# VHH binders against Probable nicotinate-nucleotide pyrophosphorylase [carboxylating] (nadC), part 4

Target 1, 283 residues: Probable nicotinate-nucleotide pyrophosphorylase [carboxylating] (nadC), of Methanocaldococcus jannaschii (q57916)
Amino acid sequence: MLKDYALKILKKSLEYDVGFGDITTNSIIPEGVKAKGVIKAKEKCIVCGIDFIVAFFEEYGIKCKKLFNDGEEAYGNILEFEGDARTILMLERTALNLLMHLSGIATMTNRIVKKAKSVNKNVRVACTRKTLPLLSPLQKYAVYIGGGDTHRFRLDDCVLIKDNHIAIVGVKEAIRRAKENVSFTKKIEVEVSNLKELREALEERADIIMLDNFKPEEIEEALKIIDEFERKTNFKPIIEVSGGIKEDNILEYAKYNVDVISMGALTHSVKSVDMSLDIVRYQ

## First folded at step 1 (VHH)

Design n03 (framework vhh_7n9e_1)
Fold by ESMFold2-Fast, scan of step 1:
Structure n03 (fold): chain B 283 residues (1-283), chain A 121 residues (1-121)
Amino acid sequence: as target 1 above (283 residues)
Amino acid sequence: DVQLVESGGGLVQAGGSLRLSCAASGFTFSDYAMYWGRQAPGKGREWVSGINSRGGSTAYASSVKGRFTISRDNAKNTLYLQMNNLKPEDTALYYCARGWYKSTGYYPDYWGQGTQVTVSS
């Protein structure tokens, strides 16, 4: 299913890129030339999106042989393919752009997950909804492949009470209304910006509490409040930390006993893996 | 299990001839462009010649053009290099390679272990 979604995105991207025809390839490459080639990773990476590229190539009559699966560490040749040379060259940039981007997300996520778990074995590293329009399911899949947590995919997956909701009705009323009007199967998460809101979220028994833009010393104080509340009530929510967290400061947060660290950077500040497509021409 | 095994090297006098062979296995030989490269003592690997998958197109380094002839027998999975009018400067370890052909040239992705060619005066 996700593969079908990826194929739809790739086809739309190709329509934009090609327009009324690949005039360069069609003017240079003779009709009927068949090519065999490879997609090559020029740096070590966690491969992500290879099945999407196989589906895309096969849709246009290009035969593929996988050398690596999504989630494997790879360097060098990762996919072999063969078919019509004009078709291969037409598909090249669209295929590489997606594969390089998703592999970049998986690679970055894997590196950051390993870093965070080096000081907090049980912590989860999650992405956010700060994703590219339409690409969110694919980017979140790449985070999952890298060993991260996808967080919620869409607004209907989980209740997330944010600063703008709190500004209108307050923490207590927002949680009460969510509990009254949403299915019992849905978790209720509240984004709190200070210790007063934290206490209110605890009193109303939010399932997940996100500490938004808390400094490390403020996290320490928040955890003390949470531990005191658990001691007297036997209630402990899942604790998420988010806001301003990057690869270069994640250890300042991961050292605390928190359940989830959420980073928008996993999807909005990723570097693509450098890859190439190399072909053999035969007639 | 791609394997390329070169043979036919040896000692030859300046002005002489040698024919190198490369036996290919572990892949569909007729799908690939094939190359000869060489490495002289103290120098990097140099591309010598290339031939397309069907044998209809060939290319040569300027240093060997007119003296060397590349050919292939797809039925035997064998690549050849006929070397005529050999010069001391042709002394090198000669490598068979499988590779990719683009409009800008040949790009090898697998090399054999090589066969030594020594040209004496």
Scores: ipSAE 0.000, ipTM 0.085, lowest interface PAE 22.0, mean pLDDT 82

Design n04 (framework vhh_7n9e_1)
Fold by ESMFold2-Fast, scan of step 1:
Structure n04 (fold): chain B 283 residues (1-283), chain A 120 residues (1-120)
Amino acid sequence: as target 1 above (283 residues)
Amino acid sequence: DVQLVESGGGLVQAGGSLRLSCAASGFTFSSYSMYWGRQAPGKGREWVSGISSSGRSTAYASSVKGRFTISRDNAKNTLYLQMNNLKPEDTALYYCATEWRYGGSYHDYWGQGTQVTVSS
């Protein structure tokens, strides 16, 4: 359950943040004060993580009313809440840090997905495993909410043969060994860095071939080789492009007939959405 | 440079009505919650009413609930307080205010206030 995972992360983050107590709130705010407030987005965004924050607040006795759901475009108030003032102020930064980060990922992903699909309607924009420790499932959820593809979650989801594997055994042998030793249920993906490795991956029938750090002009030549192979053998792998792709150059890649464009930037170079928690009244 | 300018106060008979306005400038008004406070002579500041940035959520002090209505016009950068069935104990200087959070701290911005005097 992703919500339960998020709650565990939020509680551990809170434990660290509180330390020996919220000395500012406890010294200034009287016991028993009830407050009503809002969380607001100070810039237009795609909301992501709001159900995690609701669950977190409710765990501590704070009542919530959602104004937007994950995946919706929002600006201004996104969540209303009511409860103990000291508790609200204690939870504030932990809640906002996660909500701002996940909404940032969803917002960036949605913008990039729209951009890529403007020239290639069928392309998927995917993240990678270049994620923050422990936050990977939540970051990948945010990519999904933004309209992107999660790619593999963990090492056991899919075989991905990378440059370091190829350096040891080569492309052909890596694919052969993976097919022999891994369950038939697992897709086999290989990263190729040149046209020779591409031909080897095609000959060994890899399910997915990633063109790693290919220049746009090299993509065109790679696609000709793939098309010729398909014409002769009736075999067509899923084609992924990765490496050096950013928001400002994605159109140079998306214009080609490729299936997936993967970008580490979706999880490792995202800007948080600016949000605040505002107390509206107290008693 | 945040500026809040209140208007609409005056002298009114008990049971009467007044509408206060607050013209906001120097910030993105539609992005911030707003509230009205008041201070009577010899008393501390009292929170009166609050409104969310969108205007969908409002809250009132028990002393004014059912008599006062807070509203906002984000296109005009203006906050309002409609005060009905006024009582002598509502006599006070009324302020509009907003709270911002940046740099890890709350920042309160208050106007100069507009005087409301309710005669018996």
Scores: ipSAE 0.000, ipTM 0.096, lowest interface PAE 22.4, mean pLDDT 84

Design n05 (framework vhh_7n9e_1)
Fold by ESMFold2-Fast, scan of step 1:
Structure n05 (fold): chain B 283 residues (1-283), chain A 123 residues (1-123)
Amino acid sequence: as target 1 above (283 residues)
Amino acid sequence: DVQLVESGGGLVQAGGSLRLSCAASGFTFRDYAMYWGRQAPGKGREWVSGISGSGYSTAYASSVKGRFTISRDNAKNTLYLQMNNLKPEDTALYYCAKDRGYWSGYPSSFDYWGQGTQVTVSS
C-alpha cells in the first residue's frame, strides 16, 4: 500500500534530518509539554499527501484531524493535530517538505491538464520517469491526484525503447527483439527522433510511438505519415509527444491530434506549495 | 540481525539501587530511540522510560520519575537504566526495546525486544 511506502520514506528521511538530536527543541522545550497545531496552506492549491502525513504523525503518537482530502482545492488550515511538543517540532520539516512538494506537483498538473484539455479534450497529460530516486511512486501519485497520467512506474510495467537502445541495435531490431522476448500482455513503446525512425516503428507495429524532441511543425509532418500509414494498413499506434514541453508552450503541442503529452517538468521542475506548521501549548 | 541483551538485574533491598545495561547490535544504534519496559509476575508489560537516539530527549512513566534515570553511550552501543530508591512494586523482568524510528516519546509499538533481566526488590 502506498501509504506504508510513504511512511517508510518519511521515517528514513527523519533519521537523516535529526542526526544526533534536535538540540534546539530538546534544550528549550521542557519534557512532557503538549501542543496543538495546524498545517496551513499559504496559497491556493490541490492538496496531496495528507494521508501520508497523518500516518507519519500518528506513528509518533500525534493525533490528527483532516480538514481536506487529497485532490481537494484548499487554502488555509488543512490538518489539525495534537501531541507531544518536542515530537511535533522534530517531525515538522520532514512532514512539510513532502506535503509541500506533492501538493506542488498536484497543483501544477491540474493547471496544465485543464490548459491542454481546453484545446484537445481527449489528450492525456503524463509524467515520465524523470523522478527523484525512491520518491517516484509518491510523485506519480501526486500527478494522478492532479488529473494526470502516471505513465509507466517501473522498468517491468511496459517496454520503452529509448535512444540508447536504438544506438545499439536500431529501431527495427529493437522492436523485433522486444516482441520475441516479452509477454504478449506488455505494450511496446518506442521513442523516435526523426521521420525515418517513425516509419520503421510503424512498419514493425509498435503499440505506442513517442515523438521525442520534435518541433511543432515536425509533429505536423509526422502526423501526416501516421495518417497515411493508417489509411493503408488500418493500424494506428498510440501517439505520444515528449521533450522540451513546458507549461508555457504546451498549447503549441496540444493543438495537434495526439493521444498523450508527457512532461518531465511535472516531477523535476515543480514549485512547492508554501505551507506552515503553527503550534500553541496545549493543557 | 537486531540483538538486544540486558544485564545488571538481581536481588536488592527496598531503598537500594541497581544499574541495568542493554548491549545492542545489528543496527546503527545512534539512529534509533531506545526504551526500557518491565513485566511484573502475573501482570502485563508496562513502559518505564525512553530516550531519543541522540540522548537529548528522555521520558519516564509517572511511577518511576525522579527515581530512575535513562542514559545511553552511543560509542559503546549501550543503553542504561539507573534505578534509585527501589520499591517492592519495582519487582519485574526488565527488558530493553528498539523504536521503529528516531524518537516517538511514547511508543505505539516496539520493533524488537530483548530477553530481559530480572529485578527483585525485598521488603
Scores: ipSAE 0.000, ipTM 0.085, lowest interface PAE 22.9, mean pLDDT 84

Design n06 (framework vhh_7n9e_1)
Fold by ESMFold2-Fast, scan of step 1:
Structure n06 (fold): chain B 283 residues (1-283), chain A 121 residues (1-121)
Amino acid sequence: as target 1 above (283 residues)
Amino acid sequence: DVQLVESGGGLVQAGGSLRLSCAASGFTFSTYAMYWGRQAPGKGREWVSGIYSSGGKTAYASSVKGRFTISRDNAKNTLYLQMNNLKPEDTALYYCARVYGSRYTDEYDYWGQGTQVTVSS
């Protein structure tokens, strides 16, 4: 259950944050004060993580009312809550930090997906394996909520030949050994860094070829080689582009006839959505 | 100061043609994908067509595919929409838009005031 996983992470984060107690709240807020409040998005966003926050708040006796669901575009009030004032204030930072981060990923992903699809309707935008430890499943969930792909061609079901493999045995031998030693059900993906490696990957019939750190001009040349190979052999791999691709240059890549654009920035260079927790009433 | 200025709209009979232009200034036009959108009175905005920064690839809404053609002239910083076989349902304010949105807003970050197209039966 992803919600149970998120709850465990939130509880561990809270444990670290509280330490010996909330000195400010305990010195200022009387015991037994009840409060109502809202979580407010201060900029337009795609909400992500709201059910995680509801589960976290309810675990500590705070009653919640969702105004938006994950995946919806929102601005202003997104969650209403009520409960013990000291508890609310204790949970505030931990809840907002996760919600702001995941909503940031979903918002960035949705914006980039729409941008790429504006010029290439069939392209997929995928995250990479450059994620934070412990938060990886939640970050991937946020990419999914934003309209991106969490597992580009199901990495767990694929052989992925990377630069370090190629450095040891070369492209051809790596693909040949993978074909000989893995189940026929496994697709073979190879990352190539130049046109020589591309030609080798095509000759050995890799199922998926990732053009790694190619400039837009180099992608154009690579696609000509792929088209020529298809014309002569009737074989066409899935083409992925990755490396150095960011929101400000994605259109330079998406304009080409590629199947997948993978971006580490979706999980490692995200800007959090600005949110606040506001107490509206107390007694 | 980013500016997008549409022109070429007007009144036309069903089955007729119009060519819209969008003059862009204040940014490097050749590096941005561009859109044409439209809005009929009392209705939401509808995406009509998009074009790559190089002009090498185009996309169209199903409602206009085969009838409309998007093009661009990067040397003149101008976007075009050739509209053929116009239908009364095409009556709308047509605007051009730049694709690069930021600060968690919709995919358009700039669009023009629009040019009115009215198709009579």
Scores: ipSAE 0.000, ipTM 0.079, lowest interface PAE 24.5, mean pLDDT 84

Design n07 (framework vhh_7n9e_1)
Fold by ESMFold2-Fast, scan of step 1:
Structure n07 (fold): chain B 283 residues (1-283), chain A 121 residues (1-121)
Amino acid sequence: as target 1 above (283 residues)
Amino acid sequence: DVQLVESGGGLVQAGGSLRLSCAASGFTFSSYDMYWGRQAPGKGREWVSGISTGGGRTAYASSVKGRFTISRDNAKNTLYLQMNNLKPEDTALYYCAAKYYRSWGDSYDYWGQGTQVTVSS
């Protein structure tokens, strides 16, 4: 299913890129030339999207041999292919753009997950909904392949009470109304920006509490309040930390006993892995 | 119905070699990191080696590094352990284990029953 979604995206991207044909390739490469080549990772990475590229190439008659699967660490050749030279050159940039981007997400996610888990074995590193239009399922898949958590996919997956909701009705009323009006099967998460809102969210028994833009020192104070509440009530929500967290400071947060660290940067500020498509022989 | 079936164990002289196999069925083998562990008499289970879903990453316990080689064939749903330069202290029940490659925590999802390796001095 996700592979079919990726194939549709790749085909639409190709339609835009090609128009009436690759004028350069069609003017200089003779018809009927067969080529054999490789896709090569020029830096160490976690591969993501390889099956999407295989499906895309095979749709256009290009035969593929995978050298790595999604989730594996790779450097050098990752995919071998053979077929019509003009077709290969036509598909090249569309295929590489997606593969490089998804592998970038998986690589960054894996590096950050390992870093966070080095000080907190049970912490989850999650992405957000700050994703590219239409590409969200593929970007979240890449986070998943990198060892991260996808968080909420769509507005109907769970309740997330944010600052603008709180501005209108307040924390207590927002949680109460959500519980009253939404199916019992849906978790209720609330973003709190200070200790007063944290106490209100605890009293109303939110399932998940996100500490939004808290400094590490403020996280420590928040956890004391949460622990005290648990001792008195035997209730403990899932604790998520978000806002201002990046690879360089994640250890300052992960060292605390928090359940989830979410980072928009995993999907909106990713560097692509540098890759090339190289023709290695032709006939 | 998940099955992991080890084979290839036996009695071997110190300095000898054995190749262990683990045949997997009942789950999507290519989505699982695979491991070899061992249990010596009177001891707990010890991790020996691990291999990622497509074979791109391998890891070894210090005690076996350079002597053992882990590999897998996803088309055959089979995990291998090539054991060279065997020592008496390698004597143990060798079992394979599977862990979904994105599982949280340190426990394995599936275990085999094991194959006995005995190295005589």
Scores: ipSAE 0.000, ipTM 0.137, lowest interface PAE 20.7, mean pLDDT 85

Design n08 (framework vhh_7n9e_1)
Fold by ESMFold2-Fast, scan of step 1:
Structure n08 (fold): chain B 283 residues (1-283), chain A 123 residues (1-123)
Amino acid sequence: as target 1 above (283 residues)
Amino acid sequence: DVQLVESGGGLVQAGGSLRLSCAASGRTFSSYAMYWGRQAPGKGREWVSGISRSGGSTAYASSVKGRFTISRDNAKNTLYLQMNNLKPEDTALYYCATTYEYSDSGTYTYDYWGQGTQVTVSS
């Protein structure tokens, strides 16, 4: 389950963060003091990760009440909790760091998805594999919550022929070898960097063709070639565009009849949502 | 369901102008981005121009940039496309459409687009 995976990551992070003990809390807060508190979103956001935080808090004996669910737009109090004050203070930063980051991804993704779909109703906005080690499933979950597409998760999900593969064997041979050696159940995607490679990928019937680092005017030319090939052969691959695409230029790409726009920025250039955890002593 | 009704099409000579309108009903027009698309005889649908909810951001296909202008009047729930310097290649059925709504469970919103208005440009 994804929740169990998140819990393992949170526990490992906590282990590092606490080290040999929370010297501030242990020296100042008396044993047995109870507190009530809230986690507050200080800006409007799409909440993501709240069930991970609930699982984490409950694992350490902290009782929680959700005020919002993942995927909901929120501002202000999003989680109420109560329990041992020392424990709450120990868990605070680990919990907030993950929640703020995942909510940041969901918020950015939601905004960009809405923007792209404003000019292309059927386009998918996808993340990539440019993710933090071990956090990839959680970051991709946040993209999903924001309304985006996760793209492939691991190297074994589908074939993705990249520039380094092409440098060794070329586009045609790479696709032919993949078709020969990989199960019929797996899609074959190839990244092409120019119109010559595009024509080769079409000829070899790649399932998905990614136009990598094409400028908008180059996308237009590529789509003419794809359209001509479809008319001649009755074959149409899924068309993905990627590289150099960000929130402020996405409309220049989404206006074309492409199936997927993928953006590494959704997972590697995200601003966290500003959140706080506030407590009061409870008798 | 939301209804989009296009008007303003017709027969025009090359070099002429037409203004298309799209009247929206059934939902809050100002909450959605809008676009104009076209479909020429024997061709697939082509995106022509898009406009943000507020009207502050616009985009155009390269084939029409500099000749066409998209605009909206949220008080009147109406989208416009001003077409100048029309060419025979602009002959198509022109339709307006709105984008899919975001869903926390994915894309479950029905497609919303109009029936179209025919534009014919003679030489």
Scores: ipSAE 0.000, ipTM 0.102, lowest interface PAE 21.2, mean pLDDT 82

Design n09 (framework vhh_7n9e_1)
Fold by ESMFold2-Fast, scan of step 1:
Structure n09 (fold): chain B 283 residues (1-283), chain A 120 residues (1-120)
Amino acid sequence: as target 1 above (283 residues)
Amino acid sequence: DVQLVESGGGLVQAGGSLRLSCAASGFTFSKYWMYWGRQAPGKGREWVSGISSDSRYTAYASSVKGRFTISRDNAKNTLYLQMNNLKPEDTALYYCAAGPYRYSSGLDYWGQGTQVTVSS
């Protein structure tokens, strides 16, 4: 389960962070003192990862009360907890780092999804595989919580023919070889960088075609070719646009009738939500 | 003989509603993207809304989003625009158009338009 995966990552992160012991906490905080506290979002956000943090805290004997669920808009207190003061302080940064990062992804994704859907109700905003090692499932979960699409998860999930594959064998041969050598259960997506490659991908019946680094005016020309191909053959691939798309220019792309807009920035250029963990001595 | 014939315009007070219709003939309506555009006095043509051949995709200009709804009935070869919370700034000649998988000036067919006048 995703929660168990998150817990394993948090425990491994804690192991490296603690090393031989939290020398500040252990030298200053007396043994056996209890604390109550809150995790507070210092800016409005879409909460993501709260159940991962609850599982992590409870693994170490800290009792939790959720004030918000993943996907809810929040500001101020989001989680209440109580337990051993030394333990809380030891877990603090590991917990906050993940929670702040995932909430940052969900917040950015939600904002961009709403912006894109303001001019194209049915478009999907997707992340990519430009993710942190080991954190990809959690980052993609955060995109999903923000209202985005996860795209493919792993290399074995979907065929994605990229510019470097095309450089070796070309578009037509790449699609043909994928169809011959990959299980019938797998969709074939191809990234095209120009109209010649687009026509080749259409002729070979790729399931999904990504228009990679096309300018808005080039998207218009591509969509006309796709529409004509659909009229003549009754075949319509899923159309994705990607490359150079950011929050400040997404409306230039979303105005066109494309199925998916994918943005690496959702996972690789995210600002964490600023959060704090505040405690008081429990009697 | 391709024809796009708009209807449903008229005079309405601010805050009111109108439903525009566009009857299409002479082409395979169910295979085309359909669009609503408008032209206000002293202004150029501007895009208002678009809808895919199968109704899965719709898009709206920011000025009308949340107030207007585009829809179509492929069995009747008819395009609709439901206009709610009308503002004086919505006063324009409204026309429908058919074209490729995009909205733009490169549209294949245009109607003659139906006048919408919103009084303050």
Scores: ipSAE 0.000, ipTM 0.118, lowest interface PAE 19.0, mean pLDDT 85

Design n10 (framework vhh_7n9e_1)
Fold by ESMFold2-Fast, scan of step 1:
Structure n10 (fold): chain B 283 residues (1-283), chain A 122 residues (1-122)
Amino acid sequence: as target 1 above (283 residues)
Amino acid sequence: DVQLVESGGGLVQAGGSLRLSCAASGFTFSSYGMYWGRQAPGKGREWVSGISYSGSNKAYASSVKGRFTISRDNAKNTLYLQMNNLKPEDTALYYCARDWGYSYGRTEFDYWGQGTQVTVSS
């Protein structure tokens, strides 16, 4: 369960962060002081990770009331809570860091998805495997919440033939060997870097073809080749474009009839949503 | 699936002592505050005592303060109530309940156990 995974990550992060003790809180805040508080989004965002934070707070005896669910657009108070003041202060940064980061991914993804779909209704915007170690499932969940596609999670999800594989055996042999040696349940994707490799991938009937680092004009030419192949053979692979695509140039790619646009930036270059945790003494 | 199972009740003479236990399962016990409540025949449930997740903070109803001691063993997932100098008016079904560590003296509870009967004879 994803929530259990998030809890394990949060607990490990807290263990590191506390070290030998929260010396500020323990020296200043008397034992037995209770507090009520809120987590506030200081900018409009798509909330993501709120159930992870609720589970984390509840794990340490803090009661929570959600004001928004994952996937909802929010501004201002998003979570109310109450409990032991020392505990709240100890958990604050660990909780906020994850919530701010995941909400940042969901917010960016939602904005980019809406932008791309404004010119290509059926296009999917996907993340990649350019993710933080251990956080990959949570970051991909945030992309999903934002309306994006997760792409493959692990090396065993899907065959992805890359430039370094092609350098050893070539496009045709790579696809043939994958088809022979991998379970029928696994899709075969190949990254192509030029029109020659594209034609080879089409001839070998790859399930998905990624046009890697193609300029918009080169994509137009590639699509003509794909359309002609479909017309003659009644076969069309899923077409993905990737490489060098950012929020500020995505429309130059989305205007073409491609199935997927994948962007590493969704997980590795996101800006966190600015959030605060504010408490008052309660007795 | 949250379960709370109380034990340790029984019949005791006025001035005597009993120790109640509550075995918790189905959740991370060390992360939750816990309560003891009681209900006498024909009366509503009343709060008796509360303890924070760490055991550092404890609270008691005025009627039991100085006579009862709440404690917990997080390694054993067990809550305790040591009851000393028992009075006939302490006769009730005693329940343990899960809270969030913020409701010392409050009557709000997340889960209730089946209870253990305490009867104090004069």
Scores: ipSAE 0.000, ipTM 0.086, lowest interface PAE 22.0, mean pLDDT 84

Design n11 (framework vhh_7n9e_1)
Fold by ESMFold2-Fast, scan of step 1:
Structure n11 (fold): chain B 283 residues (1-283), chain A 123 residues (1-123)
Amino acid sequence: as target 1 above (283 residues)
Amino acid sequence: DVQLVESGGGLVQAGGSLRLSCAASGFTFSNYWMYWGRQAPGKGREWVSGIKSDSSSTAYASSVKGRFTISRDNAKNTLYLQMNNLKPEDTALYYCAKHYRGYYDSSEAFDIWGQGTQVTVSS
């Protein structure tokens, strides 16, 4: 299903990129010339999106041979291919842009997951919904391939009570209204910004509580309140921490007994993996 | 760093002419194909014309062929677009552009664009 979605995105991107035609290739490369080539990762990475690129190339008659699968650590040649030279050159940038971006996400996610799990074996590292329009399913797939958690996909997956909801009705009323009006099958998550809101969310039995923009020392205090509540009521929500967390400070957060650390940076501040596509003429 | 600075746009009546210039710096101009593109209000970017590094080859979009002429002066690091018999539908912001690697770079769409110069054609 994701493969079909990716193919749709790649075809639409190609339509935009080609415009009136590849004037360089069409003016220089004779019709009917065949080429073979490789896509090469120029830095070590976790490959993500290779099956999307294979589907895209094969749609246009280019034969492919995978050298790595999604989720594998790679360097050097990752895909071999052959076909019409003009076609290959037309597809090149569209294919590389997606592959480089998704591999960048998977690489960053894997590095951060390993880092966090080095001090907290059970923690999950999750992305958010701070994603590129239309690319969200593919970016979240890349987080998954890197060993991360996708978090909710759509507005209808889970109730997430945010600061703007709280500004209108307050924490308690927001949770109460959600419980009354939403199907019993849906989890209720609330983002809290201080200890007062945390206590209110606990009293109303939110399923998941996100500590939003808490400093590490504030998380320590929040966990004491949560532990006291659990002793008193036998109720413990899933605890997520989010906001201001980056690769260079994640260990300050992961050292605490929290269930999830979510980072928008996994999808909105990733660097693409440097890759090239190299061809030679063949007969 | 690479810079492309367009000039020569303005308001002109249908049937009139304008000559656009692009001053290039920060790279060896004579080694690169150069391009003109445009973007009309509410529309995407449209390729208009291209010229080989040595002027031996030129190409034009069907919408402008026969009316526009691309040229270059490698001694002055300057690209030109002579626009004749202008139509209201030619109204757009016109951009000078190049491929990252230049000559025969089939792997890269032109990806360095200037700031643009506005051309408005009245009826």
Scores: ipSAE 0.000, ipTM 0.072, lowest interface PAE 25.9, mean pLDDT 83

